# Ledger of designs, part 37: VHH binders against q2luc0

Target 1, 332 residues: q2luc0
Amino acid sequence: MPIEFEQTFRNFLMEHQEKYNRTYHFLILMDSIITAAQRIELYYRTGALKGNLGMAGSINVQGESVMKMDDIANEIVLHYLAASNRVIQVVSEESDDIVDMNKDGGRYFVYFDPLDGSSNVAHGLPVGFLFGIAKRNLDGNMKGPEDFHLREGNDYIAAGMFVIPTGMFTLALRDAGCWRFHADETATYVKPMRMTLPDDPKKWELSFNSANTTVFSEKVQSWIQVNISKYKFRYIGALAGDFHRLLTNGGLFMYPAIVKHPDPKENRPQGKLRLLYEANVVAFMCREAGGDAIDETGTRIMEIKPAGHHQRTTLYVGSKPIIDELASLFKS
Key: E = the ipSAE of ESMFold2; O = the ipSAE of OpenDDE; V2 = 0.75 times the mean of E and O plus 0.25 times the DockQ between their complexes.

## First folded at step 23 (VHH; framework vhh_ozoralizumab_d1)

Design X5 (at its last look DockQ between E and O 0.46; V2 from the best seeds 0.00; counts 0 for: pae O 5.0 > 2)
Fold by OpenDDE, look of step 23:
Structure X5 (fold): chain B 332 residues (1-332), chain A 121 residues (1-121)
Amino acid sequence: as target 1 above (332 residues)
Amino acid sequence: EVQLVESGGGLVQPGGSLRLSCAASGFTFSDYEMYWVRQAPGKGLEWVSEISWSGGSTYYADSVKGRFTISRDNAKNTLYLQMNSLRPEDTAVYYCAREETTDWEYSWDVRGQGTLVTVSS
């Protein structure tokens, strides 16, 4: 068989940077992120092979306490981000506080969920590493480490996700599209493919936790009743995985507010997903792929100004026609 | 109005040294990373060096690493480039630049008129 050659991710980015006559800071950052992802994947595979992907606090065969994979993943990402020297501050799902890194020389803010779908780990199912990237503002009003890190989605310059251990890496670049890469036999990400949500409604998929239908708002329930038969239903139970499918098939992923739970304490009117390192990430990627994303008020996710680094939000992300319909519904 | 004014260029022999200065005005200098870029005859703009807003971090192109030193005085709104061990290939117009764009656009649109550095025997 003839040797097939694919363009590497690194080459793709280098060409991009060269085209726009940029420095290599972003390349260095992305190298760190990719390395982190590869380490997480290695750990995942190794752990799975060794049977160490069990419940947190389990004791391995050597009598040692096993760290939770989400903590391990977090430490890996933090390590490589720090090593890059390009990051000012980090917002991590696994860290209560903002993590300061290179305050003086850093260029980027990074928002990430190191292990989306952590419940899948015990079952050897895919998980996601989600990340968003923003830069220091250049408006002349902010300076140094005090630069505001609570950025709206529109301020992101890039967002991406790794599906682990599948070896798929998807990266959206501001105004430059959403691109998917595949790990080759050498574990090198290759073969850039531009992702665009398909326009064919026959391909569209609906994804949400159907078990929660009765605890959604009346408007949402009504919408589901009307639309549940129109689209194929697919639900993995993790944002990264479900969104991964969405990018290919189009449709809608939604994570509505819980407002009618029999136990009022279980209501989540603000939603469950985190704005900075989950919702903004997929919203950004979706937008670059031709879709859109809103919350349950009909506000575009990308336009929400964060009030806190762990701010929660509802999420509706997917094909524009569906999102527009929902937006109209929510604003009515 | 944003202004960047470079100075210090000139003719120097190989192995010689020059110190470039850039006077900034019309913006909060200390809020911005600053850059030196250069354009050799017949070539495009090339990144030379970057300094963080505080001056705490510096970055260099491989071609000038170990020979050039970027620094800044935020109180004086001035950027500097100490160039040592100059080579003929360093011959270029040197610009002081401020980044204005994202990573996906031309980033050095805000720059001065430049100062010519000629390295020749």
Scores: ipSAE 0.021, ipTM 0.462, lowest interface PAE 5.0, mean pLDDT 90
Fold by ESMFold2, look of step 23:
Structure X5 (fold): chain B 332 residues (1-332), chain A 121 residues (1-121)
Amino acid sequence: as target 1 above (332 residues)
Amino acid sequence: EVQLVESGGGLVQPGGSLRLSCAASGFTFSDYEMYWVRQAPGKGLEWVSEISWSGGSTYYADSVKGRFTISRDNAKNTLYLQMNSLRPEDTAVYYCAREETTDWEYSWDVRGQGTLVTVSS
């Protein structure tokens, strides 16, 4: 077959910058994020494909340090974000505290989950690297260390995810769409495809942990009972993987509140997923693909005002007709 | 309104020095990254130097490293460029610029008349 050359991510991004006097701050940041993702994927492939990482915790308890894959991924992302010199602070799923970087010369806040669904590593199944990006406020007087990193999803300028080890990369840009790339044979991300949720309900899928159905709220249980047979059910158990599929097929992914569990330690009335680096990320990408996202009160995810950098939320994300129906249900 | 007024240019011999000033008004100067850019005769704008909002980080084009020093006085709303060891290729109109934001990227914005620097024997 003929050799085909595809548009690179770098050239794609440059086409979306229209000013003669542009900087390269965002391009440099994105290069660092992509480099981090490529290093995580290499580490995953070499370990998971040879089975070496599946045994790490059981063999090395005799006094030498062993790093779990999620700690390794976190170190990689932190390193490349710092090396970019463009990041003010980060919030990482794997770091208890915010991480200061270039507070004087940085321009961006980055929120990330470096290995979403890390339990899948032992099974050789896909995991995700999710990120969201906000800018430093040039016109605000909020300059203290408080609230720098506590941005609403509506303040994000970009969000994206890598599905590892598939070589798939999806990036949404504020008011410029949601775009998917794949790594070519040289590990270069190429071939931008604009993602739009399908309008045809025959394609739509439901995705949630069905084993938790009886511990969801009564409203959610009733909705499931009526609607579960209308759509195909798909659930891999990793947000990045399930959302990756949702962007192609449409429908609904949800992680409802757990409120009726017989063991009270397992209740999650505020939800399980993290607002800044999980829910906001997929909500942002879904909006740019023509969808929507709400919490269990019907509040749009991206309008939630964060009170903490590891704050949890419930999440209902997907095709707008389903989200509108759920919003009406939750507000009744 | 945002106003940027450059001054301090002139005619100077090769190897000489000049100090450029940029008086800023109409915005909170200490909130913004600032730039020096220049335009040689018949050429486009060339980035020369950048300074962070606090003055703690500075950056230079390779062509001017070691010879030029950017600084700022946030109390006086003034940006400076100290130019030493000047060369004929430094001849240009020099502008200061404020960093601007766009959707996901940044830009810089030239608003003043600039100040002419001529380096010749």
Scores: ipSAE 0.376, ipTM 0.720, lowest interface PAE 2.7, mean pLDDT 86
ESMFold2 (binder alone), look of step 23: mean pLDDT 83; pTM 0.831

## First folded at step 24 (VHH; framework vhh_ozoralizumab_d1)

Design KO1 (at its last look DockQ between E and O 0.50; V2 from the best seeds 0.00; counts 0 for: pae E 5.3 > 2)
Fold by OpenDDE, look of step 24:
Parts: sequence; structure tokens; C-alpha cells
Structure KO1 (fold): chain B 332 residues (1-332), chain A 121 residues (1-121)
Amino acid sequence: as target 1 above (332 residues)
Amino acid sequence: EVQLVESGGGLVQPGGSLRLSCAASGFTFSDYEMYWVRQAPGKGLEWVSEISWSGGSTYYADSVKGRFTISRDNAKNTLYLQMNSLRPEDTAVYYCARELHQGSSSGWDVRGQGTLVTVSS
């Protein structure tokens, strides 16, 4: 029997490059990102055995201070992004400040959350590595070192996520769709599958932290009351995981503003999620999968002009009919 | 009007050297990565070299690595290609090119008329 070969991510990307006559720089960058993901996964898998996945400040069996997994993941990503030499600046969830890399010769801005769902680490549950990519000088008229790194979602050229340690890699390319890859036994990502949100409402799922229902806005609460019985409810409690399901089943993931908390200090009127490396990432992917994403004002996530690198936002992401409905509600 | 004008081509013997220049006008030169590409007779357009907007990074095709050097003078709006140890297979029309970074184009939205480099004994 002839040997059957699976299409690899690299092959896929090469074809993409050829199709769109893109430079190899993006391939190099993606290779770095994939490598980072693989290293994070390795650390995730082996860290527990090494006793190194404890809380920050904990002491391992050797009496050494243990780094938090978030920090480890962040360092890994930063290392390989830097090694690519293709990145101008990085915005990381784990870094207070923007991280300068190859400012003189870089081509890309990278926004990333190295460890979405960090609370899952202690329980050995899946976590996410989210990333968005924008180019410098998109229109050919921007200045290099002065290129604005606070790009709106629409300026992203790619966005993706790894669900670790499940071996699921999802990548959206601007105007080229959302694609899911699977890691094989050699940790090679293979079998590209185009992801499209299903149109069948019977498959749609609703995902949010239901414990917070009473502290959402009245509009949101009312909407939930009307719609909670229409869709299956699924909630993992991590953006990456929940969005992963969403891409398959359709429906809605929402992270509303908290505005009615009994303790005013606990209110989050701007939302909790970060625009550049969380909301934009999933919004971009969702759009490429045929869906949409808005904030609680009804504004499309990808049209928001960031005011800061850690800007917060509310998030409603999912099937277009639901998003349109919500947009109308919020604008009413 | 955006213009790129290549110069410096000519006939050279194998092992010889040439220095190509490209004068840019009609746009902010320093905002763009610049490229040298070439087209040999009967062949398609081939990427030769790239330089970042600041000149801080340079890249080369494997076929020219170690022999060619790309540079730029942003103050003069000029791109250069120093070609050493030329080979017959380097014979081509050489173009300087600009990249728009939109990802939907051939990667080079603007090229000059080119300059012919002929390497022959």
C-alpha cells in the first residue's frame, strides 16, 4: 500500500505564501510561534513531574524558587519571537510594558497571551496560547520605528491559538479563512481543516460565566432570560477553550461588563478581557470563520482603536445572527 | 509619481564585480523595505535581496549569499547592490522593488525599468 501523507502546516503555509506571493518572513515568524507553543506544551506536560509548576514564590523539591507557569510561558514566547528577528514589538499579557525586539529590521507586531486559563494549570486542564499579528507599514506610508503598534483588529494579518496540551492549533489568516490543525505523534501539526461557524441554530451553544448573571447590565440580563433556553449551555471558564468549542458548534461566547456588583469595587464596566491579545484575537478568528464580535456598546471588536496596550473590553463573539441581535439591542 | 530607476549594470567577466544603484522618488523611501529582484532570460522573476527600512536587517537568496551585499542610503533615497564574484548564472535584468506590505500583491508593487547585468567570458 502506498504511504499516505498528511498535509502539514508548513506545506499549508507554503501554499498560502505562493498563492498570495508573500515573503518568507511570515513563515519564519510562525515557525517561532509554533516552537514556542511546543515548548510551552512540553513544560506543561513535564513540569508537574519536575515539581516546577507551582505558584510563584513556591519552593520546589530542590529548595528552589519556582516560576509561575505564566511567566515561564511568557519567557518562552518572548525568546522565540526574538529569535525570529521578525518582530518589532510585542504586547504580552504578562508584560507591563511593550517589549522591544527588532525595532530596526522587524516586520511584525505580535500581541499574545501566553497562558489563557492559567487557573487550569493547577488542575491539569487545558490552557490557551493566544496570539495576534500585525504588520508594520500596512499601507506603505508608515514610518518604521514610529509605526503605531496599537493596531485595531482589522489591521491584523493573522491570529491564532493553541489549546495546550490537546494538540489543537487554530490559525486565521486575513481574507484566507480560519484553519484548525492537529498535532500528530511527532508533534507536527497536520490536517488543515477550514473552520466555519455552522448556520444551524440547533448546534449553537451559549457560553458565559452564569454566576455573574445578576451583576450584568439589565439589557444583558434580559437577553439571557430570553435566550438561555434556546441554546445548549457550555462553559469551560477559559476564553481559549470556550472559543475552541464555539468555532465548531457556533453560538455565542460572551464576557459582559460587570456593572451591578454589590461591591462597587468589583464592577468592571470596561470588561475584563484585553483587547489586543484576547478579544481581537478571537474576533479575528471568528470573522474568518464567518462570525462576528462586538463589545457591549455594539461596536465591532475589530474596529476598536486601542488607546493602550492593556486596554480592556467586553466581548460578545459568535454566530452572526446572534451578534447582530445583540448589536441591535445594545444600540437601542 | 513613484519612480525607481536602476543603474550600474553592464558586461562583466566571471569573477568580476558590479555595483548597482537604484534612485527612488515620489515616496518616502525610508518607510519601505526595499528589494532587488532579477529576471534571467527565459526565467521568471527571482528574489535576490531585501533590506529593512532602516538598513538594520538584510536578507539574501541562497544563490547570492556571501557574494552580494544590499545597502541603502535613506538620506539619498538610494538603494545599492554590491555584486562580487559574479557568475554567468547571475546574468539577468536586475530590478529594485518596493513592498507595500498588504499581502495581496506580488510583494513588489513598484519596480523600475531594470538594469541588465551580463556575466560572460
Scores: ipSAE 0.313, ipTM 0.698, lowest interface PAE 2.1, mean pLDDT 90
Fold by ESMFold2, look of step 24:
Structure KO1 (fold): chain B 332 residues (1-332), chain A 121 residues (1-121)
Amino acid sequence: as target 1 above (332 residues)
Amino acid sequence: EVQLVESGGGLVQPGGSLRLSCAASGFTFSDYEMYWVRQAPGKGLEWVSEISWSGGSTYYADSVKGRFTISRDNAKNTLYLQMNSLRPEDTAVYYCARELHQGSSSGWDVRGQGTLVTVSS
């Protein structure tokens, strides 16, 4: 049997950048992002085993203060992005304000959620590190200030996610597809697998919080009543995990507006998910895998012009036939 | 149409200095990272230096670090390379280039005729 060697992420990325007398700036950025993800995974694995890190609502037996895992993850990502010296500004789910880095010499804007589903840490369940990347002057086609951090998803050059602690890394590159990698025994990401949503509707899955059905809009409730039995229902309750599975099986993930909650404080009429570092990320990845994403007005997620760096949106992401059906429903 | 015109080359003794200029037109100069590259006779292109769009970051090949200084004047659409302590191995045609992008990739292309720098003892 011939010896089989796995292609590394580094070699994969270099092959995708062979057309010019290439620079290493994006590779340096990606190395920092991967290093951050590996550090977060280490803290998750070792911290959970020692009982000292990130346990929401827990106080250790001595009553000492414990830093939450999401704060630790945020500090790690900020550190490595800054050390890359390639980032102009970041938007982080865990930081109220935009974080300035190399404003005069950087090339990238980075939007990230360092621990999507962080409540899962207490249960030993997977969490996600999501990121999107935009470039200062993408191909000279931009309008307005190049340093403006409120980029629409169509301006991203890459987006990806790590599922922690499973060692899965998925990266979409603008116009170059969506690719999944696995960490080998040396912690090197290998085995690029092109991700394409399956075309067979019999494989498709439907994912949403069904307990919220009665608090969605009447249009969405009616769509669910007609369609929920047509597909396999799967829902783990964390965007990164549910979307990771969606890329394999096809179908639909949705987080509709919450508009009929008996406690008005629980309504989310503009949705729960964040546009820049959640919805745009999965929409970009899904588009590169042959899918699509809209909000509850039928507007394409990546076409939304952001008005705030923590702006929320509703999200419907998945296989194009389902998204087209929903777009028609929302526009009628 | 995008144009990059290099000038300032010439014959210089070892240890001497030259200042190269690159006049840019046909695009918004201040939006682009800029590069100097060189080609010795019979050799391929060698990256020499890069400067960020604002001038806030500069990068140099190890062979020229400490001797060459890249700069730009965005008001005049001009890129410069100050070359000090010149050595015979610096003999080459020098070109400027702007950064080009394709998706997540970036790089540079030679566009002009370049300017010849000859360093002879």
Scores: ipSAE 0.198, ipTM 0.666, lowest interface PAE 5.3, mean pLDDT 86
ESMFold2 (binder alone), look of step 24: mean pLDDT 83; pTM 0.838

Design Y1 (at its last read DockQ between E and O 0.44; V2 from the best seeds 0.66)
Fold by OpenDDE, last read:
Structure Y1 (fold): chain B 332 residues (1-332), chain A 121 residues (1-121)
Amino acid sequence: as target 1 above (332 residues)
Amino acid sequence: EVQLVESGGGLVQPGGSLRLSCAASGFTFSDYEMYWVRQAPGKGLEWVSEISWSGGSTYYADSVKGRFTISRDNAKNTLYLQMNSLRPEDTAVYYCARELHQGWEYSWDVRGQGTLVTVSS
């Protein structure tokens, strides 16, 4: 039987390039991101064996200070993004401040969560690496260079995620769809598959932390009560993992506001997830897959103007009919 | 209206030098990555050089690397291409272009008529 060759990620991108020989800035950036993901996975797989993963401040078997996996992942991503020389600034979940890179010559802004589902590391469960990519604003809507990094989801040109260590790489490209790649035996991402949320409600799943149901708003609780029996319920407990399933089965992932906590200090009316490197990322991907995403006010996630690089938001992401229903509910 | 007007082309001998200019108007020049592209007789459009919006980064095709220098003056809305050590194979109509985004992709927005560079002994 003739050897069938799978299309590689690189070839996939090249096919979408213009007719003319150009610089491949996006490809270079993506190569850096992929490399970062691969390195993170390596640490994920080997760190426990080496005894160099755990709680910050502890000493490993080599007598060295132990770093948290989050910090390690963050450093890896920052390193390779910087090495690409294509990034102006970076917003990372693990960095308090915006990280300047090639500020005077870069091309992209990158937003990322280097380790989504960090609690899973201790248990050897899958984690996510989420990222969003934007370009400098060309329409004059930004106040100045210092604000150029605060981009709406709609301004992203790409967003994606890695589910580590599963070998799953999903990438959405603006107006070009959501695509999933698989790492082969050589760790090369191959076999692009276009992802589209299924229209069949029988496949749809609900995903949320059900333990928090009583602390959600009345509207949300009421909605859950009506809909919890209509759909299968699946919850991994990590945005990347749950969203990964959502892309295949459709339905809804939600992270509602906490507004009825017995301890008022534990309330989070603005939500918990971060807009730039979590909510926008999955919203962007979902939209390219035929779905949508809103906050608890019914505003589309991708239309939210960021006020800060660590801005929080509620998140409802999934199949359009469900999202539309929720949007109507929230606006009522 | 967006305008890009190329100038500076001419006939030169091999080993000679030319400096091309592109005058930009009708848009915020400093916001755009700019490009030089060229079209030789009977050939398609070829990428020559790119410069970032701020001018901090420059890129060159392998065929012109070390010989050509792209630069820009954002205050004057002008793009430049210094061409040294010209070769017969550099003979082409040269165009300046701005980067336009369409979705995740970008294209060269060529507006001008170009400027002819002929390298011949």
Scores: ipSAE 0.810, ipTM 0.920, lowest interface PAE 0.5, mean pLDDT 92
Fold by ESMFold2, last read:
Structure Y1 (fold): chain B 332 residues (1-332), chain A 121 residues (1-121)
Amino acid sequence: as target 1 above (332 residues)
Amino acid sequence: EVQLVESGGGLVQPGGSLRLSCAASGFTFSDYEMYWVRQAPGKGLEWVSEISWSGGSTYYADSVKGRFTISRDNAKNTLYLQMNSLRPEDTAVYYCARELHQGWEYSWDVRGQGTLVTVSS
């Protein structure tokens, strides 16, 4: 059988971007992000999965091991981002404070969730490493850390995710599409495939935690009642996995506000997901794949002006006809 | 109206030194990362050195590390390259450039005539 040589991610990026007098800052940054993902994947396969499997009666320990893996993944990503010398500051789901890096010579802000769906490790199921990237402003000078790191999703120049340990990597580039790669036998990401949400409603899927239906708003409950049987229902219960599937099949993933919980302290009217490193990331990728994303008020996710680096939001992301329908519903 | 004017080149023997200058005008100099790049006869542009907007961070190509020093004076809108221990391989036209956005990447904005450095015995 003839040997097949597929385009690597590095070659894809070098050939896909404008070449005129270009630097290599973004390429070096992406190399560091990929290296971090490869290290997290190796740790997952050789350590966390062994600790997760075969231990009867160790669920609590596995839960604590999941939390320890979150810390390890965070340290790996921070290390490689710092070593790149291209990152000004980082917002990490696992770090309470902003992390300063190369504030003088860096070019990028990076927002990441190093291990989305980490509770799935106890079940041997995939997790996600999500990231978003914004550039320093045109002036080149940093005007205070809060001003620069609090970027709208529209200010991102790239966003992506790794599904770990499956070897899947998806990257969206501003105005250049959403692209999926897979790791080959040498752990190199190869074979770029353009991701475009299907236009055929027969392919579309609906994804949300149906156990929460009675505690969503009346508008959302009514929409579910009309629409739940029109689409295939699929729900892993982790943003990375559900969104990964959404990019292939189209439809809707949503994490609505919790507003009718019998215990008022369980209400989450502001939503559960984090704006900068979860919602903006999937919204950016979805938009580059031909979709869209809104919050509970019908506001486009990527237009939300963040007030805090761990700010939450509600999220409705998917095929544009469904998102447009929901936006009209929420505004009426 | 952006202007970058390179000066300080000349003919030197191997092992000699030169100091290049780049006078900048028409933009806020202190807001930009700056570069020295060079073009040897019959070849394309090659990155030599880079300095951050503040002057606090400097970077060098391996071929010049330890021999060249980039600096800037933001009050005078001037970029410098001190070139020591020069070698025949350093012979080139040297340009300064500011960094501009180019999509998710950056680029060199080369505008001047450059200044010729010839290293010959």
Scores: ipSAE 0.650, ipTM 0.856, lowest interface PAE 1.2, mean pLDDT 88
ESMFold2, look of step 24: ipSAE 0.613; ipTM 0.845
ESMFold2 (binder alone), look of step 24: mean pLDDT 85; pTM 0.861
OpenDDE, look of step 24: ipSAE 0.726; ipTM 0.886
ESMFold2, look of step 26: ipSAE 0.557; ipTM 0.815
ESMFold2 (binder alone), look of step 26: mean pLDDT 85; pTM 0.856
OpenDDE, look of step 26: ipSAE 0.728; ipTM 0.887
ESMFold2, fold request of step 27: ipSAE 0.489, 0.258, 0.585; ipTM 0.789, 0.657, 0.827
ESMFold2 (binder alone), fold request of step 27: mean pLDDT 86, 86, 86; pTM 0.863, 0.862, 0.865
OpenDDE, fold request of step 27: ipSAE 0.687, 0.673, 0.671; ipTM 0.863, 0.867, 0.857
ESMFold2, last read: ipSAE 0.449, 0.609; ipTM 0.777, 0.832
ESMFold2 (binder alone), last read: mean pLDDT 85, 85, 85; pTM 0.856, 0.859, 0.860
OpenDDE, last read: ipSAE 0.761, 0.725; ipTM 0.897, 0.887

Design Y2 (at its last look DockQ between E and O 0.69; V2 from the best seeds 0.00; counts 0 for: pae E 4.0 > 2)
Fold by OpenDDE, look of step 24:
Structure Y2 (fold): chain B 332 residues (1-332), chain A 121 residues (1-121)
Amino acid sequence: as target 1 above (332 residues)
Amino acid sequence: EVQLVESGGGLVQPGGSLRLSCAASGFTFSDYEMYWVRQAPGKGLEWVSEISWSGGSTYYADSVKGRFTISRDNAKNTLYLQMNSLRPEDTAVYYCARELHKGWEYGWDVRGQGTLVTVSS
């Protein structure tokens, strides 16, 4: 039998970046990110066997403090990003403050959620590692110290996610599409597949926390009432997982504002998801896959100018026809 | 107009040293990573060295590592390449190049007329 050769992620990137006299900085950065993901996955798998993944703040049998999985994941990502020496600053979900890295010599800003779907850890269910990447001085017209804090989604050059431990890696590159890779038996990501949201409404899925339906806005509730029967309903309860399905089947994932909760303190009129390392990430990928993303005001996620590094947002992401419909509704 | 002007090239014996300069104008020099690249006779362009906008990070091709030193003076809009222990295989036209900011990858684009470095006994 002839030897079958698989295209690797590395080869994939090399082929797609030959247009320029490139320096391989992005490849080096991605290698660091991939390594981090692999280490997180390894820890996830081995930790599960140890039975201590969900025991945050506990002391093990040896009298040692047990770190939370999200903290461990964060440390892993920070370590390898720092090691790359290509990152200026990092915004992490697990870090209150922006983390300085190679501030004077770095090239990239990285926004990431090291462990999306943390509630799944205790049950050994899939989690996500989300990341967005921006460059300094994208247009060569910025003078002086850059705004290290706030980049809109449109400034991202790449965004991606790992679904752990499933071995699925999805990466979107600016104007170069959204691509999914599979980890083989050697943990090498292979078999690049272009992801495009399908145009067939029969395949579309609707995904949201249905338990919150009654506390959404009236507009959103009305929309759900009209549309809930039109699409198959799927909900994993983690952005990465749900978005993973969305990329395959199309439809809509939504995380609406909570505005009618019986306890006013539980309201989240700005939404729950974070703009820089969650919403922008999936919005970017979705756009590259032929879809779109908006907030509950009808504003495109990618066009939102961040006011803070942990800014929250509502999220509607998915097939363009649905997003357009929702945008119209929200602007009415 | 963006301009890069290389200077400092010449004939040198093996083991000798040269210092190249590149004068930049027409853009904010301190905002860009800068590169040295070279083209030997009959060969394509080869990346030699890179320096970050602030000078905080430097990178070198394996062929010149330990022998060449890239530096910059942002106040003077000047890029430098100190070349020590020169070898015949270093013979080339040397160009300074400006960082390319387009797309999702970094690279170099704009370059000057170049300066010839000839290493020969």
Scores: ipSAE 0.658, ipTM 0.856, lowest interface PAE 0.8, mean pLDDT 91
Fold by ESMFold2, look of step 24:
Structure Y2 (fold): chain B 332 residues (1-332), chain A 121 residues (1-121)
Amino acid sequence: as target 1 above (332 residues)
Amino acid sequence: EVQLVESGGGLVQPGGSLRLSCAASGFTFSDYEMYWVRQAPGKGLEWVSEISWSGGSTYYADSVKGRFTISRDNAKNTLYLQMNSLRPEDTAVYYCARELHKGWEYGWDVRGQGTLVTVSS
């Protein structure tokens, strides 16, 4: 009987394209993203720069500034994206401005958060590297690298997430599903597993910051009151971790508007999560797994037209029956 | 209507040179990455060379590197392939193609009849 081997991520991608007339541009880009994730995981597990964990802006006794892990992660991702020669521009959670790369030969815009939940590093808890990808627009009134980088989630061709340091990687491909991989003994991502949200409500989870319940809208508070006991409540308090688990079990993750805070300056009617590299990423992944995502008005997340690269949104993401119910509630 | 018209092929002795041209129309030529691909008798399409929309970046298959040069003239909507030191293995129908979206990847769009290059004594 032959030895059984797990399919590699590279072989998976090669098998999912048309047999003929293809390039390797996306494969090269993904190789760079995976390499960046592996380097970030190494730094997390080893603490490779002494004193870099959890210390923003501090100076050691010799007057040297130590770099935070999220700054290190950002530099790693920027380096490998640039080295791919496939990226036109980047929007990073850690960079105030758009970052230009290969405006002549690039094909992709990449939106990323290199360390979602980075405060968890000091606690030894998982963090996330989230990314979304859009292609250069070749079929509009725009030319080449001058194409607009502010893309709707519906324009993304892929979105994915690494949960660090677990070796878990999930990638959704437009119209080709949401797939989970794990690192094997050689640090190669292997064993593609199709992710589909379960239809069985017994598996469904509800995930949100319950401490904020009284400052959500009355509609959301009422929905929670009726529904909190119907599902398993699970909340790690980091988008990457909570969404990673949601893809397996189904249900709902939400980050509602803050509209009833006792201090009005703390209200966030527009939400807290970032549209391009957080909400669109999980919305895209959830759609490819059979789910959906809306904002506080019932608008589909991926239909939102971005006006700024750090724009915020509210988010309700998960199993379609729950999202449909919330959409009806918000539009009533 | 997108059109790509290849020309410049012919019979040539080993070690000789040819210059292929591709006239493009029906689309904004300067917006697109362009390719040369070839098809030897009884074989599938083989990638030969690629050039960026501006002409600033070029790429070649290992089998032709150092012998072939891709170029473009965006003002004339024309793609070129200068082929030097030709070998019998280069015998094929040569096609130009523009890059298109193919799902999450890019691919090429071969539209013309191609131009035959025969390298033989």
Scores: ipSAE 0.265, ipTM 0.684, lowest interface PAE 4.0, mean pLDDT 86
ESMFold2 (binder alone), look of step 24: mean pLDDT 86; pTM 0.865

